# Ledger of designs, part 1: VH-VL binders against Uncharacterized protein C11C11.01

All scores and structures are predictions.

Target 1, 160 residues: Uncharacterized protein C11C11.01, of Schizosaccharomyces pombe (q10200r209to368)
Amino acid sequence: LTKLDRAKLEWLIQGLNCEKGSIGNLLCFAVEHVNNHVEITDAFLKEFFNDQPTDDTKVYDDDYINERGEKKLSLIYLMNDILFNGISGTSLVWRYRFSFEPHVERLLDDLYLFSKRLGGRIKEDIFCKKVVKVIEVWKTWIAFQEETLERAWRNFSGNT
Below, numbering starts at 1 at the first letter of every chain, in headers, positions and changes, except where a header shows other numbers; antibody chains aren't numbered by Kabat.
F, E and O stand for the ipSAE by ESMFold2-Fast, ESMFold2 and OpenDDE, each averaged over both directions (binder to target, target to binder). V2 = 0.75 x the mean of E and O + 0.25 x the DockQ between their complexes.
[cut] stands for letters that were removed.
The coordinates of atoms that the task and the answers printed are left out; those that the model quotes come from them. Centres of patches stay.

## First folded at step 14 (VH-VL; from w4 with heavy chain Y53D)

Design k1
Fold by OpenDDE, last read:
Structure k1 (fold): chain C 160 residues (1-160), chain A 119 residues (1-119), chain B 112 residues (1-112)
Amino acid sequence: as target 1 above (160 residues)
Amino acid sequence: EVQLQESGPGLVKPSETLSLTCTVSGGSISKYYIAWIRQPPGKGLEWMGTIYDSGETNYNTAVQSRVTISVDTSKNQFSLKLSSVTAADTAVYYCAKGGYEPDYYMDVWGQGTMVTVSS
Amino acid sequence: DIVMTQTPLSLSVTPGQPASISCRSSQSLLHSDGKTYLEWYLQKPGQSPQLLIYEVSNRFSGVPDRFSGSGSGTDFTLKISRVEAEDVGVYYCMQDTQYPYTFGQGTKLEIK
């Protein structure tokens, strides 16, 4: 990516929330710059895992946790939308499948662990349900290799 | 103060769909969930399901195949639909409001509405 | 499903005397988050259920201190130190640790 494109990507990622518009903007960027899918995926992952270290002795601010929750979900929704756009196989967007696939297990593991940080069974349940819905879509679309998704799912489900 | 009111037909024919509405007043639906609980005459309470403001739902497995709970945020209303009703579905139906942690419990209940399944 | 079993199913109490209701769950109600989600509800005659106790022992707002909840794991108890006429109704324990939420059979409290 060019310096300007990278800056735009960072701006879009920083502003990403669960609003359809924000996800759409980043989706458009991802599609437009599909040739840089690896770099975009890396930026995705960097933000996704950009959390404060977990410390059982530390009380985290609820606003921070909620914000990170929204960020993680919005990223997952974005990932889902990117993959959906690649399903037709008529565009180069399918390349993102290969960029994300190696990280699917790690992403789901993180989401599981994060759900535990929400501090309540209801919040945890809702969060997990939202994630599960996305996973089910991935299964339906065969977004990833079956073995990879099954393994990731087992880990997530076993942990939940 | 948040108040809940159940409404809908008091009589439903067998095999038809029971439709109820829970109207929330005195507050927004946001940050609350609504649970539906029913009570057959002279019997105990049965949790049917819960819907969160986000639209996520949990259902009792006993009625899951027949029950649909939805939310209309524009009207501050929650709906319960129970298909293929039988006499066993005759009950007083309650909607109850709960929050998120730490106030997760069902602290406000509607007055309940009696629904009789009869031909 | 978690089965909630209340005992007794009915009791008659003289005003001013104590009452005790037991609730047992078929499995532990301790959630992985460290909380035990056991609630007590009272349904007075002709009224909707009302929350009395949550998380085993926490009195809901406005609930008199004569009501107390205790227990852990699978065994829970609701106690009324001095029963009053207004305490007449059916008491239900409910678990919301696991879906589906389940209620006990109810315990009918009457005044002698």
Scores: ipSAE 0.798, ipTM 0.924, lowest interface PAE 0.7, mean pLDDT 93
Fold by OpenDDE, look of step 15:
Structure k1 (fold): chain C 160 residues (1-160), chain A 119 residues (1-119), chain B 112 residues (1-112)
Amino acid sequence: as target 1 above (160 residues)
Amino acid sequence: EVQLQESGPGLVKPSETLSLTCTVSGGSISKYYIAWIRQPPGKGLEWMGTIYDSGETNYNTAVQSRVTISVDTSKNQFSLKLSSVTAADTAVYYCAKGGYEPDYYMDVWGQGTMVTVSS
Amino acid sequence: DIVMTQTPLSLSVTPGQPASISCRSSQSLLHSDGKTYLEWYLQKPGQSPQLLIYEVSNRFSGVPDRFSGSGSGTDFTLKISRVEAEDVGVYYCMQDTQYPYTFGQGTKLEIK
């Protein structure tokens, strides 16, 4: 990516939330820059696992946790939308499948562990159900290698 | 003040589908969940299932195969469908409202609606 | 499923006297989040259930202080320090620690 494109990507990721427009903008960027799918996936992963707050006193803050939850979900939704576009045969977006696949298990493991941080039974349940719905879509559409997704699913579902 | 009201037919024939609606008034259903609870005449309470405003559901295993709970956010209504009913499904049906933590408990209940299963 | 067992199933109390209802769960109600999800509901005659206590010992808004909840793990108690006529009804304990939510059999409280 060019310096400008990278800056734009970072801006889009920083502003990412569960709103359709927000996800859509980043989706469009990902599709337009599909040749840089590896770099974009790396940026995705960097944000996804960036759970350390700037203020360490907020590590257990409910607002912070909720915000991170929304960020993680929005990223997963984005991932889903990217993959869906790839599966549908749109352009070369299928390349993202290969970029994301090595990280699927780690992503789901993180989501499981994160769900335990929400500090509420119902919040945890809702969060997990939202994740499960995405996983089910991936299963239905064979977004990843069957064995990889099966392992990831077993690890996630066995714990939930 | 949020209020709930159950509505639907008071009589259902065996093997048919029981359909009830829970209408929420006095506030938005956003960030609420609705639970359905029933009470056979002279008996205790039974939790049937819960639906969140996002549409995710949990069902009692005892009725899971027959129960469907849905939400219509545009109408502030929740729906309960129970298929293949028998006399054992005769009960007063309640909808109850809860929220996210810390207000997760069922703090508002409807008045309940009696449903009799009879030929 | 978690089985909730209440004792007694019926209770007749003289106004002004205390009452105590026990609720036992077949499994611990301590959730992994550190909370114990045990609630008490009262269903007055001809009315819908109403919340009294949540998380074992927290009185819901508007609930008189004569009501108190206690317990841990699998053993819980609802106490009424001074029973009043308005306290007549059926009391239910409920666990919502895990699905499915389950109620006790109910305890009918009557006035002598």
Scores: ipSAE 0.776, ipTM 0.912, lowest interface PAE 0.7, mean pLDDT 93
Fold by OpenDDE, last read:
Structure k1 (fold): chain C 160 residues (1-160), chain A 119 residues (1-119), chain B 112 residues (1-112)
Amino acid sequence: as target 1 above (160 residues)
Amino acid sequence: EVQLQESGPGLVKPSETLSLTCTVSGGSISKYYIAWIRQPPGKGLEWMGTIYDSGETNYNTAVQSRVTISVDTSKNQFSLKLSSVTAADTAVYYCAKGGYEPDYYMDVWGQGTMVTVSS
Amino acid sequence: DIVMTQTPLSLSVTPGQPASISCRSSQSLLHSDGKTYLEWYLQKPGQSPQLLIYEVSNRFSGVPDRFSGSGSGTDFTLKISRVEAEDVGVYYCMQDTQYPYTFGQGTKLEIK
């Protein structure tokens, strides 16, 4: 990516939320720059895992956790939309499948662990349900290798 | 102060769909979830389901196949639809408000609306 | 489903005397998050249910201190230290540890 494109990517990622427009803008960028799918995926992963260390006292800033929750979900939604476009054959977006697949398991592992940080039964449940819906889509569309998704699912469901 | 009010037809014919609305006043629905609870005459309480502002829902398995709960944030309204009703669905229907942790409990209830299933 | 069983189903109490209601769950209500999601509701005659106790022993705002909840695991108790006329109604325990949420049968409290 050019310096300008990279800056734009960072800006889009920083502003990413669960609103359709926000996700759509970054989706468009990802599709437009599909040839740089590796770099974009790296940026995705960098943001996804950009969490503060877990406090040993298990005291978290609720605002921070909520914000990170929304960020993680929005990223997963983006990932889903990217994969959908790839599967639909609308572009070379299928390349993102290969970029994301090696990371699917650790992404879901992180989401599982993160759900435990939400500090509430209801919040955890809602968060997990949202993630499960995305996973179901991935299963339906065969977005990833079956074995990969199965392993990831086991970890996410806590049945590892 | 948040207030809830149930509304809908008091009489529904068997096999038809019961439709109720819970209107929230005195506050935004964005911070709360709405649960539907019913009580047949002279009987106890039954949780039917819950919907969050995000649209996520949980249903009682006993009615899951027939129940749909939805939210209209623009109107501050929550809806309950129960299909294929029978006499067993005759009850007072309540909507109740709860929040997210730590205030997850149902602290505000509507007055309830009586629904009779009869030909 | 978790079955909630209340005992007794009815009780008559002289004003000023204590009352105790038991609620037993068919399985532990201890959630993985370390909390026990057991609530007590009161439905006064002709009224909607109102929250009394949450998380076994926490009094909801405005609830008199004569109400107290206790218990753990599968056995829970609601106590009223001094029953008043305004305490008349049906008491329900409810678990929301697991879906579906389930209520006890209710305990009708009357004044002698």
Scores: ipSAE 0.796, ipTM 0.923, lowest interface PAE 0.7, mean pLDDT 93
Fold by ESMFold2, look of step 15:
Structure k1 (fold): chain C 160 residues (1-160), chain A 119 residues (1-119), chain B 112 residues (1-112)
Amino acid sequence: as target 1 above (160 residues)
Amino acid sequence: EVQLQESGPGLVKPSETLSLTCTVSGGSISKYYIAWIRQPPGKGLEWMGTIYDSGETNYNTAVQSRVTISVDTSKNQFSLKLSSVTAADTAVYYCAKGGYEPDYYMDVWGQGTMVTVSS
Amino acid sequence: DIVMTQTPLSLSVTPGQPASISCRSSQSLLHSDGKTYLEWYLQKPGQSPQLLIYEVSNRFSGVPDRFSGSGSGTDFTLKISRVEAEDVGVYYCMQDTQYPYTFGQGTKLEIK
């Protein structure tokens, strides 16, 4: 990525939310720069796992946790959109499937553990149901290993 | 301030689908959920299901195969559909509103609408 | 499903006298978040239910302080320290700790 493109990527990731326009802008960037899929995937993962402040003296509150929850959902929605384009026939986008696939189990496990920190049973239920909808899309399109998706589905839906 | 009103046909034939609407008015755009609760004549309350304003649902297992709850967010309207009804589904149907934490409780109820299942 | 059992099912009270309604759940209502999600509702004759108490013991806005809730685990009580004529109706406990949400059978409060 050029210096300008990297700055744009960072801006898009920092501003990412669950609105279709926000996700669409970063999706377009990801498709346009598919040759840099490794760097884009690494930036995704860096933001996704950025739950812990570097300063351990800070106290997390409900506002921070809620904002992290929305960011994680927006990232998973973006990942879902990227992977659908790769499934839908453009061979250039299949590279994102390759770069994301090793991380899927870790991503889903993190989402599940995170859901327990939301500070309310209603908030947890809504978060888990939103993740279940994404997992069901991935199961329908056979995006990843069935065992990984089935275990996550059981965890988030409460069907053990 | 916030008001709920149930609407729909008062008479439904057996085996058909009961369809009701809950209209939310007079409130702010804060996060909320709608629950559907029914009460057969002279009997107690039965929770049928809950829908969050974001669209996610929970259903009572006793009716989950027959019930669908949905939302039209553009109209602040919530729908209850109950298929394959019998006389046992004769009841007053209420919608009730609660918030998200900390105000999770159902503090606003509609006036209820009577639905009779009869030939 | 968590079964909610109320006792008594009917209660006749002289105005000014206390009343007590018990609600027992088939399993603990203590949620893993440390809270207990038990509500009390009153349905006055010809009206929709109205919230009285939430989270075991918190009075809802506008509910007189003669109403109080207590309990933990599986055993809960609604008390009215001095019953008034406007308190007539059917009282329901409800749990929303765990799906499916369930109500007690109701307790009808009448004035002697």
Scores: ipSAE 0.519, ipTM 0.801, lowest interface PAE 2.0, mean pLDDT 87

Design k1
Fold by ESMFold2, fold request of step 18:
Structure k1 (fold): chain C 160 residues (1-160), chain A 119 residues (1-119), chain B 112 residues (1-112)
Amino acid sequence: as target 1 above (160 residues)
Amino acid sequence: EVQLQESGPGLVKPSETLSLTCTVSGGSISKYYIAWIRQPPGKGLEWMGTIYDSGETNYNTAVQSRVTISVDTSKNQFSLKLSSVTAADTAVYYCAKGGYEPDYYMDVWGQGTMVTVSS
Amino acid sequence: DIVMTQTPLSLSVTPGQPASISCRSSQSLLHSDGKTYLEWYLQKPGQSPQLLIYEVSNRFSGVPDRFSGSGSGTDFTLKISRVEAEDVGVYYCMQDTQYPYTFGQGTKLEIK
């Protein structure tokens, strides 16, 4: 990516939320720059795992945890749109699938552990239901390893 | 102060769909859920399902194949639909409001609406 | 599903005397957040249920102090230290620890 493109990517990721327009803007960027799918995937992962560090002069609060939850969901929705929403061409899907596939188990494990930090049983339930909808899309398309998806589905749906 | 009022037809024929509305009035409420609870005549209370104000639902396994709970945000209304009804679905139907964390209890109940399933 | 069993199903009490209602769950009501989500409701004749006790032992606003709740795990008790005429009705325990939420079958309290 050029210097300008990297700055735009960072700006889009920082502003990403679960609104369709926000996801659509970054989806368009991902489609436009498919040849840089590795760098875009790396930026995705950097933000996904960018949980706030602890500092003696800085404390976490419920607003931070809620904002991180929204960001993680928006990133998963973006990933789902890149791979499965029908706007992406076959070649684009293959490239992004190649970049994301090694990380799917780690992403799902992180989402589950994060769900336990949301600070309320209703917040947790809502978050898990939203993730289950995405997992069900991935299961329908026979995407990614079946055992990984089935385990995640059981965890998030409460079916142990 | 929040008030809940159930409304719908008092009589429904067997095999048809029961449709009820819970109207939320008074005050401004945020981060809440609506539960539907029914009570057959002379019997106890049965939780049928819950809908969060964001639209996600949980249903009682006993009725989950027949029940749909939804929200119409433009009307401040929540609905319950129960398909393929029989005489066993004759009951008083209540809606109740609870909160999100930390206090989840159902503190506001509607007055209830009687639904009789009969030919 | 968590089955909630109330004992007794019917109770006749002399005014001014204590009453005790037991509620037993088929599995622990301790939630992973460390709280126990057990409520008690009273349904007076011809009325909607009203909340008495939440999270085992907390009296809801406006509930007289003669009502108290206790218990843990699977065994819970509602006590009325001195029954009054206005206390007549059907008492229900309810768990909201785990879906589906379930009620006990009810305990009818009467004055003799």
Scores: ipSAE 0.590, ipTM 0.820, lowest interface PAE 1.5, mean pLDDT 88
Fold by ESMFold2, fold request of step 18:
Structure k1 (fold): chain C 160 residues (1-160), chain A 119 residues (1-119), chain B 112 residues (1-112)
Amino acid sequence: as target 1 above (160 residues)
Amino acid sequence: EVQLQESGPGLVKPSETLSLTCTVSGGSISKYYIAWIRQPPGKGLEWMGTIYDSGETNYNTAVQSRVTISVDTSKNQFSLKLSSVTAADTAVYYCAKGGYEPDYYMDVWGQGTMVTVSS
Amino acid sequence: DIVMTQTPLSLSVTPGQPASISCRSSQSLLHSDGKTYLEWYLQKPGQSPQLLIYEVSNRFSGVPDRFSGSGSGTDFTLKISRVEAEDVGVYYCMQDTQYPYTFGQGTKLEIK
């Protein structure tokens, strides 16, 4: 990616939320720069795992945890749109699937652990249900390793 | 003060779908859930399902293949649809409101509406 | 599904005397967050249920202090220290620790 493209990517990621327009803008960027799918995936992962440091004994601030939850969901929705929405071509899907596939288990495990720190039984249930909807799409299309998806589906759907 | 009012037809034919509405009133309301609970005549209470104001649902396994709970947030209205009804679905149907963390209990109940399933 | 079993199913009590209602669950109601989600409701004749006790032992706002709840794990009790005529109705325990949420069968309280 050029310096200008990298700056635009960072701007889009920082502004990403669950609104369709926000996700759509970054989706268009991903389509336009499909040859840079590895770098775009790396930027995705950097933001996804950019949590406030913790030492297991600290609790997240409520405003922080809500904002991080929305960001993580928006990133997963973006990933879902890149891979499974009707604007994707076969070559685009293959490239991004290649880039994301090594990280899917880690992403799902992080989401599950994150859900346990939301500080409320209903917050957790809502978050888990939103993730389950995405996992069900991935299972329907047999997108990733089946055992990984089935385990995640059981985790997010079975104890909330 | 929040108030709940159930509405819908009192008589439904077997195999059809019963459809009920719970209207929430009494000011602006945020971060709450609505539960649907039914009570067959002379019998106990059965939780049918819950919907959060954001739209996510949980259903009783016993009825989940037949029940749909939904929300129209612009009207503060929640609906219950139960398909393929039989005489066993004859009951008083209540909606009840509870809160999010930390106080989840159902503190406001509607007056209930009787639905009879008969031909 | 967690089965909630109430005993007795019916009570007849002289005004001013105590009453005690038991609720047992088929498995522990302790949630992973450390709380126990067990509620008591009263349904007076011809009325909707009303909340009395939440999370085992907390009285809901406006509930007289003659009502108290206790218990843990699988065994829970609602006590009325001095029954009054307005206490007539059917008492239900309910768990909301785990889906599906379930009620006990009810305990009918009458005044003699």
Scores: ipSAE 0.623, ipTM 0.836, lowest interface PAE 1.4, mean pLDDT 88
Fold by OpenDDE, fold request of step 18:
Structure k1 (fold): chain C 160 residues (1-160), chain A 119 residues (1-119), chain B 112 residues (1-112)
Amino acid sequence: as target 1 above (160 residues)
Amino acid sequence: EVQLQESGPGLVKPSETLSLTCTVSGGSISKYYIAWIRQPPGKGLEWMGTIYDSGETNYNTAVQSRVTISVDTSKNQFSLKLSSVTAADTAVYYCAKGGYEPDYYMDVWGQGTMVTVSS
Amino acid sequence: DIVMTQTPLSLSVTPGQPASISCRSSQSLLHSDGKTYLEWYLQKPGQSPQLLIYEVSNRFSGVPDRFSGSGSGTDFTLKISRVEAEDVGVYYCMQDTQYPYTFGQGTKLEIK
């Protein structure tokens, strides 16, 4: 990516939320710059894992947790939308499958752990359900190798 | 303050679908969940399911195959559908409102609506 | 499913005297988040259930201090220090630690 493109990507990622428009803008960027799918995926991952360490006291800033929750979900939704576009097979967007696939397991592992950091069982449940819905879509679309998704699912569901 | 009101037919024939509506007033559906609880005459309480403002649902396994809970945010209403009803489904049906942590508990209940399953 | 068992199922109390209701769960109600999700509800005659206690021992807003909840793990107790006429009704314990939520059988409290 050019310096300008990289700056734009960073700006889009920083402003990313669960609103469809927000996700759509970054989706468009990802599609337009599909030849740089690896770099874009790296930027995705960098933001996704940009969390403060888990405190052993389990006292978290609720605002921080909520913001990170929204960020992680929005990123997962973006990932889902990218993959959906790739599955359509009309563009090179399918390349993102290869850039994301090696990281699917650790993404879901992180989401699982993150869900435990949420402030209550209801919030945790809702968060997990949202993630599960995305996973189900991935299964339906065969977005990833079956074995990879199965492993990721087991880890997320805590049934390893 | 938030108030809940159940509404729907008081009489349903066997094998038909029971349909109830919970109307929320005095507040928005946002930031709340609605639970459905029923009580057969002279018996205890049974949790049927919960729907969150996001549309996510949890159902009691005892009725999961027959129950559907939905939300209409535009009308500030929640719906309960119970298919293939029998006499065992005769009960007072309540909707209850709960929040999210820390105020997660069901603090507001509707008055309940009696539904009788009879031919 | 978690089975909630209340004892006794019926209780007759003289006004001013204390009352105690036990609720036992078939498994621990301690959630992984460190909280115990056990609630007590009162259903007065002809009325909807109303919340009394949440998280074992927290009185809901407006609930008199004569009501108290205690317990841990699988054993819980609701106590009324001085029963009043307005306390007549059916008391239910409920767990919401895991789905499905389950209620006890109910304890009918009457005044002698």
Scores: ipSAE 0.799, ipTM 0.924, lowest interface PAE 0.7, mean pLDDT 93
Fold by OpenDDE, fold request of step 18:
Structure k1 (fold): chain C 160 residues (1-160), chain A 119 residues (1-119), chain B 112 residues (1-112)
Amino acid sequence: as target 1 above (160 residues)
Amino acid sequence: EVQLQESGPGLVKPSETLSLTCTVSGGSISKYYIAWIRQPPGKGLEWMGTIYDSGETNYNTAVQSRVTISVDTSKNQFSLKLSSVTAADTAVYYCAKGGYEPDYYMDVWGQGTMVTVSS
Amino acid sequence: DIVMTQTPLSLSVTPGQPASISCRSSQSLLHSDGKTYLEWYLQKPGQSPQLLIYEVSNRFSGVPDRFSGSGSGTDFTLKISRVEAEDVGVYYCMQDTQYPYTFGQGTKLEIK
């Protein structure tokens, strides 16, 4: 990516939330820059696993945790939308499947562990249900290698 | 003050679908969940299911195959549908409001509406 | 499903005397989040249920201090230190630690 494109990507990721428009903008960027799918995926992963707050005093703050939850879900929704476009045969977007596939298991593991940080059974339940719905879509679409997805699913479902 | 009111037909024929509405007044349904609880005459309480403002639902396995709970945020209304009813479904039906953590408990209940399943 | 068993099913109490209701669950109600989701409800005659106690021992807003909840794991108790006429009704324990939520059979409290 160019310096400008990278800056734009970072800006889009920073502003990413569960709103459809927010996800759509980053989806558009991902599709337009499909040749840089590895770099984009890396940026995705960097944000996804970046759970350390700038202010250490907020690490156990409920608002912070909720915001991180929304960020993680929005990223998963984005990932889902990217994969959907790839499966549909749109351009070369199918390349993202290969970029994401090696990380599917650790993404789901992280989501499971994160759900436990929400500090309430209702919040946890809702969070997990949302994640499960995405996984089910991936299963239906065969978004990843069957063995990988089955393993990820078993780990997640066994923990839920 | 948030108030709940159940409404719907008091009589339903066997094998038909029972449809009830829970109307929320005095506040938004946002950030709350609604649970449906029924009570057969002279018997105890049975939780039927819960719907969150996000649309996520949980159902009692005993009625899961027959029950559907939905929300209409524009009307501040929640709906309960129970298909293939029998005499065993005769009960007073309540909707109850609860919050998210830390206020997760059901603190407001409707007055309940009696539904009789009869030919 | 978690089965909730209340004892006794009926209780007749002289005004001013204490009352105690037991609720036992078929499995532990301790959730992985560290909380125990056990509530007590009172249904007065001709009325809808009302919340008395949540999370085993917390009185809901407006509930008199003569009501108290205790317990852990699978054994829980609701106590009324001094029963009043307004306490007449059916008491239910409810678990919401896991789905489906389940109620006890109810305990009918009457005044002698």
Scores: ipSAE 0.803, ipTM 0.923, lowest interface PAE 0.6, mean pLDDT 94

